# VH-VL binders against Putative dimethyl sulfoxide reductase iron-sulfur subunit B (dmsB): the designs that were tried, part 24

Target 1, 262 residues: Putative dimethyl sulfoxide reductase iron-sulfur subunit B (dmsB), of Halobacterium salinarum (q9hr73)
Amino acid sequence: MTNYGLVIDQERCIGCQSCSLTCKQENNVPMGQFWNRVLTQGGDHVDTPSGDYPEGGDGGTLEMTYQPTACQHCENAPCVKVCPVNATYTRDDGIVEIDYDKCMGCRYCMAACPYNARVFNWDEPEHRPEDGTGDVAERPQGVVEKCTFCSHRVEDGLDPACVVNCPADARIFGDLDDDDSTVSKYIAEYDTHQLLDEKGTDPSTYYINGEMSPGRPWKSKKLESELDDDEAAKAARRRSGSVENGYDVTPHVPAETAGGDD

## First folded at step 4 (VH-VL)

Design k21 (framework fv_bermekimab)
Fold by ESMFold2-Fast, scan of step 4:
Structure k21 (fold): chain C 262 residues (1-262), chain A 121 residues (1-121), chain B 107 residues (1-107)
Amino acid sequence: as target 1 above (262 residues)
Amino acid sequence: QVQLVESGGGVVQPGRSLRLSCTASGFTFSSYGMHWVRQAPGKGLEWVAVISYRGSNKYYAESVKGRFTISRDNSKNILFLQMDSLRLEDTAVYYCAKDLYDSGWYAFDYWGQGTLVTFSS
Amino acid sequence: DIQMTQSPSSVSASVGDRVTITCRASQGISSWLAWYQQKPGKAPKLLIYAASSLQSGVPSRFSGSGSGSDFTLTISSLQPEDFATYYCQQANSFPLTFGGGTKVEHK
């Protein structure tokens, strides 16, 4: 059985917010809510000794580090443990999902999540005109929602929208239990970290934080296996309707939703 | 064509300071880690310092730690080495060197021609 | 610090000879080793990285082997332009360290 996971390379991430915007478009996320947030950790200050460096030249600047954060899809998820009606559950493939028919809106899962990854739909969702709706499902009222790893896409063999549309190629998705998968090779090759690993939630999302480590690159490079991928196979995983300026701008509609109430 | 040009070397008195510069062209400077390597007259190569591609991470050889400061200006494609409290043992040709890959493989595919740092009597 | 010991410190060779230079690390460095060639008055030139990967533009007579602590640079058939000093360099741990060098001399 598949065990989905994600690697986010913070050294490649340029903070452009494309992952957040494409997630909203793909999943019809309401105005004012985000399933994926791009956070900053502040900056690194480079010391400049007085009088010895060129004026305004080198050093003496802050460097921003970006940390895209969504549901981590934890193996030991506290949000699953606290749900009184078992609406939040872990799928066999590792995705932490919410059964909206069972969710009663108590929000205990939101309080239990150390990543602040869940949102609550108080009223009928407001949608941005720019995002469009197409055939994407309208978000339900009175329930908690979060990143799904784009399960509607991955069930059809496609990568999540935030992975496909990252202009910096800072996101790698795949099966953590397959040692030959690109995501597993990244985790094996580079120093990866889990957010708040001391909490013991065991996230399925890993970060390459760009800290210099002896014997390892401080900036990750695409693995040879990823570069050698069959171009047709890459295209198949990325396909989701129309592509504009290299970005997948059409939300994926799964076969089971085709011809809905018609 | 990749070029690295060092400057700022010269004759200095012990205990004083000197700043070396390395101007880079022909590659995306802001994507690569940069190093300083020195060679004393008639001796072997000695690694001095490294700076990561964005400038947030630095490492130094023990012999220069606390006295030398590596820095970079990615807007001007310039690498610097600020050398404080200079000692006679710092006499060497100083080379600016580029990491082989933008991932920081810690091998040097391009080197400058070197700049000599020596001491007056 | 990881100490890099090269052997021999010098070797006398003729054109056409097979030359082998060894490099030993004081602790395991996996394959994080590079080899350089330096001619008098010039900057070093990268020959081999990751212990065995030939740098673009370097003649195929140069080859590297080894992993862990013991490494070898081989020149299969020495050419006139190969008389130079050769250095190994470990990239496993900071500080980065070079071997003492091996001078390949005429005769």
Scores: ipSAE 0.000, ipTM 0.426, lowest interface PAE 13.8, mean pLDDT 79

Design k23 (from k21 with heavy chain S31Y, light chain N92D L96Y; framework fv_bermekimab)
Fold by ESMFold2-Fast, scan of step 4:
Structure k23 (fold): chain C 262 residues (1-262), chain A 121 residues (1-121), chain B 107 residues (1-107)
Amino acid sequence: as target 1 above (262 residues)
Amino acid sequence: QVQLVESGGGVVQPGRSLRLSCTASGFTFSYYGMHWVRQAPGKGLEWVAVISYRGSNKYYAESVKGRFTISRDNSKNILFLQMDSLRLEDTAVYYCAKDLYDSGWYAFDYWGQGTLVTFSS
Amino acid sequence: DIQMTQSPSSVSASVGDRVTITCRASQGISSWLAWYQQKPGKAPKLLIYAASSLQSGVPSRFSGSGSGSDFTLTISSLQPEDFATYYCQQADSFPYTFGGGTKVEHK
């Protein structure tokens, strides 16, 4: 059976935040909340704008790696273990999902998640229709939410929005149980790691560790499976909606939830 | 009705290999992570290895890493521990243990009766 | 690795006594701690999980408490069948580790 997973290639990631913006547009995530965050990984260096050095510190060019972080869709998910009403559960395809009708708002899952991947909707969220998210339903209130691997897209044969619209092609999504899948070939060919591996949550998200400063010339190469037929398949998935400025910015609405009026 | 039955233990010579099996019944085996825990004669408990419910992920204690391999056959409800390059320090009763939560790792709610691995002169 | 230290290593007690066993983790493990009972010649039995949750079928005289690094198993009124060795176990990170055990003996 299908077991969805994600590889994030930190050697390709340029920190542009496109994945965070696309996630918010696709899923109508309210202002002030993030299902996907792009973090910087660096030592104890000082990151000073314009190269200025603070008194007593360092600045300028720093050795940094970007780390996009969302729900890891863990195989051994603490958030599933602690949910008293089984609202948080693991699907047969590996996606960790929340049944909002069952969620009682206790937030035990937030305390249990070592990735800080969950948010709580205290009040009905506000958003502006002119931001391009007006056609997507507002998020429910009084429940916990997180990255869904865009299960509404995946169920219709499309890749998650953050995967499709990554300008650096730093995200590879697919079936971890299919040895011929591009995601499985990446895991087999490159040294990948999972965040907080010592916690044993067993993430379905894997990172190719880019321990180099942004702008270094060496990058991980694309696999043969990413070219030709795979690139054609990506192009087909991107045709789920309109494209603006080189990105597919149209949220996917599943056929059964697409509505005119009633 | 949950039962875990270990087999494959016995007397072995140092440097040789041995494969332990654990047959599970009374629960949906494929929903649960499975563990091996050992106990040397007169000593305390030592965690050895775990395998996730799908078999995709495995972790080992440092003392056995590179020598032992945990695996499972969900179609037959059997857990395995392949033990290579056995040492006198591996002398112990080996227990098969079921994780408490489905799809997760946390605590061991059911244990087998154990199988003894010991060494000849 | 996370080291689990149990104290005492043994305790002599009489039926009806309150028995307290302590477990200390070398680093924070939140509430990812379980307690087990083992009788001679038998496999361990789960008593407490998530630091304080009583396993189904375990008598209410057993209770667990604590979070972070310090944990306690309490037997409120010791019964004859409670003379056994008790172990704590952390599940915060791999490798999972057990405490050294506490033997509860007859006075």
Scores: ipSAE 0.007, ipTM 0.496, lowest interface PAE 11.7, mean pLDDT 79

Design k24 (from k21 with heavy chain S103W W105S, light chain G28D S31D; framework fv_bermekimab)
Fold by ESMFold2-Fast, scan of step 4:
Structure k24 (fold): chain C 262 residues (1-262), chain A 121 residues (1-121), chain B 107 residues (1-107)
Amino acid sequence: as target 1 above (262 residues)
Amino acid sequence: QVQLVESGGGVVQPGRSLRLSCTASGFTFSSYGMHWVRQAPGKGLEWVAVISYRGSNKYYAESVKGRFTISRDNSKNILFLQMDSLRLEDTAVYYCAKDLYDWGSYAFDYWGQGTLVTFSS
Amino acid sequence: DIQMTQSPSSVSASVGDRVTITCRASQDISDWLAWYQQKPGKAPKLLIYAASSLQSGVPSRFSGSGSGSDFTLTISSLQPEDFATYYCQQANSFPLTFGGGTKVEHK
C-alpha cells in the first residue's frame, strides 16, 4: 500500500516562493489564503538567522534558512481525531483529505493543527473577491481547506505541483513504505527531521537541513544512468508541458472535472 | 475586539534608554508573532523588529540591531521593546502590530495607536 | 534588503476618479505584498494582503493586482474618506520593507 510523503531539502531551497505561487495556481487557492508558505525564521531546527560575522567587527552576509511549510499529512493527525463528522480523514495512501460535503465549518481541526496549516473559507463573497482561473474549480465556501499533496495530480501519476515546479529541485515526493523509493532513500541516507516532532503527530513531511552525502548529485534525485526507459519517459513527460525554456504552471484538470466541479 | 495599546514613549536624551510596552487583548496573544514598526515625523513606515509566538525567534532591522531588544510576556499579553543607546535618528512614533495569521504572514491586521519617542537636541 | 519603490510619491485626484498606485520590488517576492492606508495622525490600516486579497471590512472599490516584482493598488471610484497616504510592504523576507508611500490628495 502506498504511503505518500515529502522530503524538503533546505540546503537546496532558495526561498523564491515559487512553490507557494504554483500551489495557488494549481489549486485555485483564493487571494489571501496560503496552503504553502516559505518561512525565513525556521522551525524547531533553527531559532536564529545564520550569518558570516567577523568577531568584534562589522557584520558579513547573512544566510537565512528557508522552511517551506504546509499541511504535514501527519500519520497521527489531531485534525482527523477532532472532526465530529469525519470530514477530515486519512486516506489509505497517507494523504490527509477533507470531504467538503461533510465539513460543517466548526474549525476544530484548525485549533488542533500545531502547524497552522488550515484555512477557513468564509461564506461572505463580498469580502472574498474571486477572479478565478477559468477551468480550475472554484474553492468551496464554509469549509476548512489545506494542502492536499495535490491528490488530483497524484491520482493521475503526477507529482504535486510544488514538487514539479521547484526551480531548486528541493522537493522529493513518493512512497514512504517503499524502501527503494527516492523519498525513502533520502530519509534513510540524510539527516532528516520532522517539524514539531515532540507533538507526536508523526508528519509525513521530512526536512533536510544538514549536510548532503559526499558525491550525491546536487540537483538530481537519481543519476541519468540509474533511470530505466520508463522512468526517463516519465521525467520527460513531467516537463513536456513546460514553457519552451522553463516549467509549466498549468493546473491539472482531469477529464471528468473539466469545465465544472463534477 | 482586538486592541493593542502602546506605552513608554517620551522625551529622552541621546545615549539613554527607554522601554516600550504594548498590551494586547481580544485575541490569543501567545499564538501570534508581534512586530514593532516606527515612523519618523513626516516620513514613511520603517519595520523595526519581530518576535515569534513563543519568543524563541527574533529579527531586527539593521539600524537597530545590537541596540534594541524585542521580548514578550505571554502570561500577561505584553510585548516589549527595550531601546538602548538611543540616537536622534530613532525619533519616531512606534507602533506595535499583530501578524495577520498565527503562522507568520508578516502582514499586519491590527496596529496600536503609537507612542512617540522624541529627543532633546 | 528588498527595496520597495512606490510611484507616484503623490497624486492629486477628485472624488469619483480612478486612482492607481504602483509598487516595484527589487527582487521577486511572489505575491507576498500588503497595502496599507494611513490617515494623518492615525495608525495604518491593512487594505490588501497577498497582493490581491481584500481585508475584511475594506470597501470593494479597493483592489490589488500583480505578482513577482510589479504590483498595483487601484481605487476604482475615489471617495472623500480615501484621501490618505498608501504604503506597500513586502512580506517575503527579513528585513521587512515598506514602500516610500503615495499621498492621495485633493485636486
Scores: ipSAE 0.000, ipTM 0.396, lowest interface PAE 17.8, mean pLDDT 76

Design k27 (from b09 with heavy chain S99G R100E L102W; framework fv_bermekimab)
Fold by ESMFold2-Fast, scan of step 4:
Structure k27 (fold): chain C 262 residues (1-262), chain A 122 residues (1-122), chain B 107 residues (1-107)
Amino acid sequence: as target 1 above (262 residues)
Amino acid sequence: QVQLVESGGGVVQPGRSLRLSCTASGFTFSSYGMHWVRQAPGKGLEWVAVISYDGSNKYYAESVKGRFTISRDNSKNILFLQMDSLRLEDTAVYYCARGEPWYGDYVPFDYWGQGTLVTFSS
Amino acid sequence: DIQMTQSPSSVSASVGDRVTITCRASQGISSWLAWYQQKPGKAPKLLIYAASSLQSGVPSRFSGSGSGSDFTLTISSLQPEDFATYYCQQANSFPLTFGGGTKVEHK
């Protein structure tokens, strides 16, 4: 059976917040809430300064690593175990979902989530679906919500909005139980890790740490095993600290106008 | 260097209006949500309002809702707070603060202006 | 609204002391909490965000801990420049709310 998962390539992530903006737009998430937050590794909120002068200049943006964090869709989810009314449950395809009709608003699942991935709707959503823009539902009041892996898109054969609209192609989504899927090949080929692995929640979201990741061509989702001889030579040179035509830098510099420049 | 400079504060009479401005420099203003936070003399901090990067989304504290309007001009890097029907309880130093990129509805406030004082005549 | 209660409202301390400030939310806020420092006549300065993450440029003697509804800011060895008022702030939901502040004063 299908078992959806996500790989986030921190070597490619540039901290531009496009994934957060796209998630809000796709899922009509009200102002005051985030289903996905981009942190710097170490826990710092990403501050994507565009033209800002860095303090001291020695902690340059090229050395920053970003960690987008949303619901990890854990296989052993503590949020499922603590729900007194079984509103939070795991679907057969691995997606952790909330049945809003059953949710009583006790927020025990928020306290149980080690990833701080859940939000609570205190008031009526300020933001409503735009007339004529589709069937995006208004968000329900008095219930807990979180990232759904865009199950409405996935059920129609589309990737989650944050995957499709990542300008750095830092997100790979697919079926973890299909060895031929791109996501499975990434997990097999690269040194991936799960957030807070010691907690035993068994996330369906995996991270490629830039410190442990081999070099790859910019903007290419190809696995190293799929590279032709020229591409493989360039990847090997990048791993050794050499830059070659077709490679420039690890994309740690924030994109100044990505997704939000009007 | 990121700078936020507030202006427009002063002495006002109850029931009247006042408009505050915050001029931003040293970053791409159009990419950040912006906030207003106030502090009454000798008191603590009180959050007032937020505006998203493009000006399409806004949220207000209940005490100012219906009286204050937050807006922005991204072409000039200016944030505004239009304050109508002012009350004695609105006496405070008003700070503009930079929020998170895009919607700004997740904080920390990493940069603050110097503040502008709003006070009342008899 | 989520109410933030800080304790103590003031503390008298000497240079080199360990200072602990607590903040309690009226509801669970996960780790959506920031700490600020404010000196007289100046704007607040961000110290800690996401409950425990140190802001760039802030000295390592500052640390934050806690999750859910109980949070702590610790200054491991107080320096002369640390005499100030400290505020916690929840970012779990709107309206954003601050604690009442804790003034760290000379003994």
Scores: ipSAE 0.000, ipTM 0.434, lowest interface PAE 13.8, mean pLDDT 77

Design k28 (from k26 with light chain G28D S31D N92Y L96Y; framework fv_bermekimab)
Fold by ESMFold2-Fast, scan of step 4:
Structure k28 (fold): chain C 262 residues (1-262), chain A 122 residues (1-122), chain B 107 residues (1-107)
Amino acid sequence: as target 1 above (262 residues)
Amino acid sequence: QVQLVESGGGVVQPGRSLRLSCTASGFTFSSYGMHWVRQAPGKGLEWVAVISYDGSNKYYAESVKGRFTISRDNSKNILFLQMDSLRLEDTAVYYCARSEPLYGDYVPFDYWGQGTLVTFSS
Amino acid sequence: DIQMTQSPSSVSASVGDRVTITCRASQDISDWLAWYQQKPGKAPKLLIYAASSLQSGVPSRFSGSGSGSDFTLTISSLQPEDFATYYCQQAYSFPYTFGGGTKVEHK
């Protein structure tokens, strides 16, 4: 039985927001909503940086830890337990989904989620040409939505868009019940933790917070274990081949010449 | 359509300062790491400095550390290199270069500017 | 710092020739290697990244191979526009370092 999970390596995460932007494009998420947020120390969402930055001379001007946060796909999900119409449910593969046809819009699941991972579609979604293609259907109104682990991609043997398009290689997706999977090897090799573990929700998302990980300053040396011993980990770090769970190594990004509006 | 245009080069005297600029267009500047690379007349390429997409991380070649400062203004799509305490050995064409991200692998310089020459008067 | 040694420093060749340039890193850099082409008076152009991946728009006659500390750039059938200086570069760790360059010139 497959049990999908995600490792986010905070020592590698550079806060570039590719995961957030790629998620919006892949899933046609409307303006003003985020299924995946990149948080700084203290929990503030990272917007597009602007303005002039402080000058420095010794190789770094400040330290920052980023915490990408989306639906954790909990095994013991409070959002599932409080849904009066059973619209929120856990799939056999561990993915927590919402049946939009059953959702009444009561928002009890939003109040129950300790990760603030859910959004509600109050109005018609506000779309611009850059938010998605003209062929993609608008998101449904009057329902709650969240990160789906890109179940539509996963069902086709592809990894979530945020995993494929993470330039820092900070996201490892796979089957937690397969000891030979790259995601399982990362959990075994590094000191990982779950967000708000004390609440007993048992997330399927794990974080490496840098406590025992080798330091990875921006543009630094790769992990030695990944380069020498682990071919699956090596494949996950490079745009050089397939990974055990069927990675599409081609990023789902707009053309690099898209005008640079933001 | 991706374009990098350097400016600010010129003739200086030893010990003086100079600021180079690199204006970016045709891509989302705030999503890319940016570098300065120099080339002395008739010599090979030498990496000078890098700045992360958000300006929070910077690294310098030992030869320029403490004298040069890299910075960026993402609202204006401009990269800067402030060069203080200039030496004759800093004579070079200075290139602005973009590093394309690739799974934690900032793919080296996929686009370069035309270069701006820094020289010294007698 | 990681030292990058290129050989040869120059090669004389004719159109249609197969040209091979080698690059040696002072330590294992896995496949964190790029190749650039530079024509006189112009900025360098990226040819190959990740040791063997061809940059979009670069002709298929260019290929890269190798891993660890030994790398090769091959031009299978040299064209008139390929007379230039070629540089390897490691992207494994800062500071980034370049090879000394190989000038491909007319025989």
Scores: ipSAE 0.000, ipTM 0.393, lowest interface PAE 15.8, mean pLDDT 74

Design k30 (from k26 with heavy chain S31D G33A Y103W V107Y; framework fv_bermekimab)
Fold by ESMFold2-Fast, scan of step 4:
Structure k30 (fold): chain C 262 residues (1-262), chain A 122 residues (1-122), chain B 107 residues (1-107)
Amino acid sequence: as target 1 above (262 residues)
Amino acid sequence: QVQLVESGGGVVQPGRSLRLSCTASGFTFSDYAMHWVRQAPGKGLEWVAVISYDGSNKYYAESVKGRFTISRDNSKNILFLQMDSLRLEDTAVYYCARSEPLWGDYYPFDYWGQGTLVTFSS
Amino acid sequence: DIQMTQSPSSVSASVGDRVTITCRASQGISSWLAWYQQKPGKAPKLLIYAASSLQSGVPSRFSGSGSGSDFTLTISSLQPEDFATYYCQQANSFPLTFGGGTKVEHK
């Protein structure tokens, strides 16, 4: 059985917000809402005005750690347990979905989510002329929404938009139950952790924060250890975060909905 | 470090206008919904208004609706509250506050400014 | 508007005491409730959100409970810095509304 998951490499993440903005474009997320945000954990900053030190010469170093956060697609999801109408459910492939036709807007799932990953559509969404596309479903009113792992893309064999369009290549998506998948090999090879693991929700999203990163060449489906000599030489020339050919910002229209032009 | 600094408060006459400002630093201002919350001297907190991260959505307390206008300038990291047709009951310390847009619920208020006082003379 | 009623309006307590503050919503608000602490002359500080989730950096002696219409903030062992006014706030619907406040005073 397929079991989708995500690894976020915090050592590669540069905080550029491309994943958040691409998600909005791909999924037609309304103004004022984000399904995916890059959080800043903060650090010590250099503040070196002349003569301001009691000890002469002490200062700090600014080191930013970024934590992209969206729905974790938990295997033991509290949002699923509290939904009185079973609108929030876990798919066979591990993706936590919301059936908007069943959602009654009670927001119990939002209160139950320890990651604060859900948004509520209070009123008719207003989009900028640049936001989204008419080819993607207009966001429904009076329901809860969240990151879908771009299930419309995944069902057509594509990675989520935030994965494809990360200029730092800080995101690895795939099938956690396939030992040959890049995501599974990355989790097995590197020290990964889950957000709020003490809550027992069993997230399908894993993070690397300073432990043996990076172990994957830029935009590669192979780990460094799996490269032949030619591939290793090519990987050594590329820097993390470089996008040689740019990225595709056009939202994906699923095959089952793309055939109508009337 | 997140900082919010209000300014523009002062003594006004009833029926006049006043514009408050809140300057933000230490975070990506354009990612956050911003609020105005007021507190009359010796009284409790009263929510006044909110503006979404990009300025497209605004909500107001009934007592100020039609008289106050919330706005923001993301290029300068400044939040504004334009207060028209001021009344004695608008006397309060006005706080700006940040809420997380991740949830889209305009809550909770995780950082607040120091407040700026609006009061009245005859 | 959803009305938030806090009780008591004030409570006299000593360091080490367990303090309980209640908040009642005029209609169901699920768990869309936050608690704030305000010291004299200062801005409020977020303590708890989603009724029971402790804000980062807030001491573990603070806890929240409840859902629907009845909510409680508990301070398990009052410290000198905890003498302040506490407010609940609902975010179930606009306009957002606060409780009237509970002042925790020295005995």
Scores: ipSAE 0.000, ipTM 0.407, lowest interface PAE 17.8, mean pLDDT 77

Design k31 (from k26 with heavy chain E100Y L102E Y106W; framework fv_bermekimab)
Fold by ESMFold2-Fast, scan of step 4:
Parts: structure tokens; C-alpha cells; sequence
Structure k31 (fold): chain C 262 residues (1-262), chain A 122 residues (1-122), chain B 107 residues (1-107)
């Protein structure tokens, strides 16, 4: 039995917000709503493509912690327990879904969610040509919505759009019940944590960060050995592009073009 | 499994040119950054140059900047170091080394070649 | 450029001894530090990366510690095959720089 989950590597995350934009385009999310938010400095909502990013620039750098936050797809989901009509339910594969035909718009599930992961569609969704990209119909009115782990993609054997289009390769998706899956190996080998673990919701989303991984340097050799050579090199290159690790990504241009001896 | 083999070293005269090669096998060469590191006889290690996985970015130590050119041919799995205007101070064993991918593209070297010696007669 | 100061330049030791080698960066390099072992006439071999991570196949008697600017390599019980020169290397920024090396020699 498949049990889908997600690991978000905060040490890789560069705060670029591509995951939020990609989610909106893939799932036709209306203007003014976000299913995936990139939080900074302990909870500040950014979720814009033009947000300030850490850069060397004139020698100035910003210290920031990025925490992409969407529906955690909890195994002990309070939103499922409080729904009086069972519109919110857990699929056999672990994905928490909403049956829009049953949803009455009472929003009790929104109050029960400690992650602020749900939105309510008060009016007919605004539609733009770019927002309509993806194999998803216009969003229904009068119902609650949230991240679906892109179940429409997953059912076709594809990873969620935010996973595929993360330029920092900071997201790993897969089957938590398969010990050989990459996501399971990440959880086994690293000190991962769940958001608001004390509330007992048992999220299917796990985070890796330096604060929650005592005594460990960033990544172990075992984890990177599971990537093919191309994936490993791309992941390393994306990490090296951040100002936090001190690498200068400015292309080297030779000062002199001489006649030489050749 | 992973193997790096340098060639092209030898005895040269000051002011001349020499081209070193490093042939890679046992891994996807085009996915890794590659470096040249040298060691003068009886001295320590000195980093010389790096080239990105696709060849689009290069960096050099100040001591060789403008005289040495790093390049690669990903279709043949070969790394090159073109050394122009050679000086006595360039006398060293030259190693090629692969970047360690776990914590950054331009990182410490998990595999090294055997080295090729560049010396001078003058 | 980041200067790497390594000490001592040499140490005389006997099999079974605990050996410690220090490395200091002229500026903060986080955990972007590696340690290498080089035997006479051979290429260097990676021992430790990310300041404290032991490379696969390297004996557990080798350990690394430190962060920021001060780092140490420890050999808990020196073996005959450990007589070699050891180098630290920063990977925080270009140009990459090595320490001057520490030669671990017999008595």
C-alpha cells in the first residue's frame, strides 16, 4: 500500500517561490489565493516572484530561513475528523482530499487546521490565460480547497508540479511505506521534523534544516549516492549558487587575449 | 571504478607551452566540475583552476591567471590544461580532481588522478 | 583570498598515539572544510568533508571537528599506515586554498 509523503530540504531552499507560482499555474488557483506559501524568518509570508532574495550585490547579504508550507497531508488529520459531511477524507494512498460535491462551506476544517493550509472560494475564481495552464478545471465556488499533492499528476505517475519545478531540488516526493524510496531514505538518514509535531496531527510532510539536525553537517554521502550523477551534480550546483555558501557564480573572463605560443 | 588518468607532463624550457590532459572513466563526466591542483617538489598543495560541468564557467588562481586555460571535451571525457608562458615556479606534479557533489558544485575532491610531472631544464 | 593556517608543520609520534592537527581560516567558512591524507609519491586521499563527515572507507579512528574558523583533525590511535602528510582545504570561496600541511612522522 502506497503512502505518499514529501521531504522539504530547507538547507537547499533558496526562497525563489517557483513552487508557489508553479502550483497556481498547474492547479488554476484563483487570484489572491495560494495553496503553497513560502514563509521567511519564522513565519512571514512572501509568496511572490519579486520577493527579496539573498544576494551578494554590493557585498550585502540577508540571513533568512525559508519554510514552504502547504497542506501537510496529515495521517491524523483534524480537518477530516471535524467535517460533519465527510467531504474532507483521507485516500488509501495518504493524500487528504476534498469532495467538493459534499462540501457545505462551513469552514470548520479551516479552523481545525493548525497550518493555515486551506482557502475558501467566496466568489467565482478569476481566470487568466497563464493561470489556466495545466489539466485542471476552473475552481468551484462555495467550497474549501487546498494542496492535493497534485493527485491528478500522481495518478499519471508524475511528481507534483512544485517538486518537478523546484530549481533548488529541495523537494523529494514518494512512497513513505517503501523503505527503498528516496523519500524514505531521506527520513531515515537525516534528522527530519514535522511542523507543530506537538499537536499530534502526524504530517506526511517532513523538513530538514540545520537547527533540527544537531551535530550533522549538511548532507551525508549515503543520500547523494542515491541520485544519479546528473541529479547529484545539478543539486550541488544549485546549492553553490546561493550567497550563503560563499561561492562566486560570476563567470570567469580571461583578462588578456594574447597571441600565445599556440 | 572511478578513474582519472593525467598525461602530457614532461621537461620543458622556460617561456614555452605545454598541454596536460586528464581522461575520466567510471562516472558521468559531464555532470561534474573538474579541477587542477599542483604540488611543487617537497611542498604543499596549490589549487590551480576549475571548470564547470558544461564548460561555461572557469576560475583560476592568481599565479596562473592569463597564462593557463582550462577546458574540457565532454564527448570524449577529457579535461585539459593549456599552460602558456611557463615559469620555473610552475614546476610541480599536476593532479586533476573531481568535485565532491554532496555539498556544493565547487567542492573538495573525492577522486584524484595519479599526477603528471612538469619540470624545467634551463 | 582565504588563508589556511595549519599547525603543527610536523609531529613525531609512535603507533598508538593520539594525534591532533589544527587548521585556522582567516575568515568564516562555515563547515566548508575537508581533510586529505597524502603518502609519499601518491595522490592525496579525501578523509573528511563538511568539517566532520567521514568519507566512506576511511577508518573510524579519524575524526574532524570545528566550524567557522577553527578546525581539528584527530587520529585517536595512530597506526603504521597513518604516517603521512595531512592537509586541510577550504571550499567556501574561490580561490580554493589549502593549509601548509602537517607531516606525521616516526618518533
Amino acid sequence: as target 1 above (262 residues)
Amino acid sequence: QVQLVESGGGVVQPGRSLRLSCTASGFTFSSYGMHWVRQAPGKGLEWVAVISYDGSNKYYAESVKGRFTISRDNSKNILFLQMDSLRLEDTAVYYCARSYPEYGDWVPFDYWGQGTLVTFSS
Amino acid sequence: DIQMTQSPSSVSASVGDRVTITCRASQGISSWLAWYQQKPGKAPKLLIYAASSLQSGVPSRFSGSGSGSDFTLTISSLQPEDFATYYCQQANSFPLTFGGGTKVEHK
Scores: ipSAE 0.000, ipTM 0.385, lowest interface PAE 16.2, mean pLDDT 75

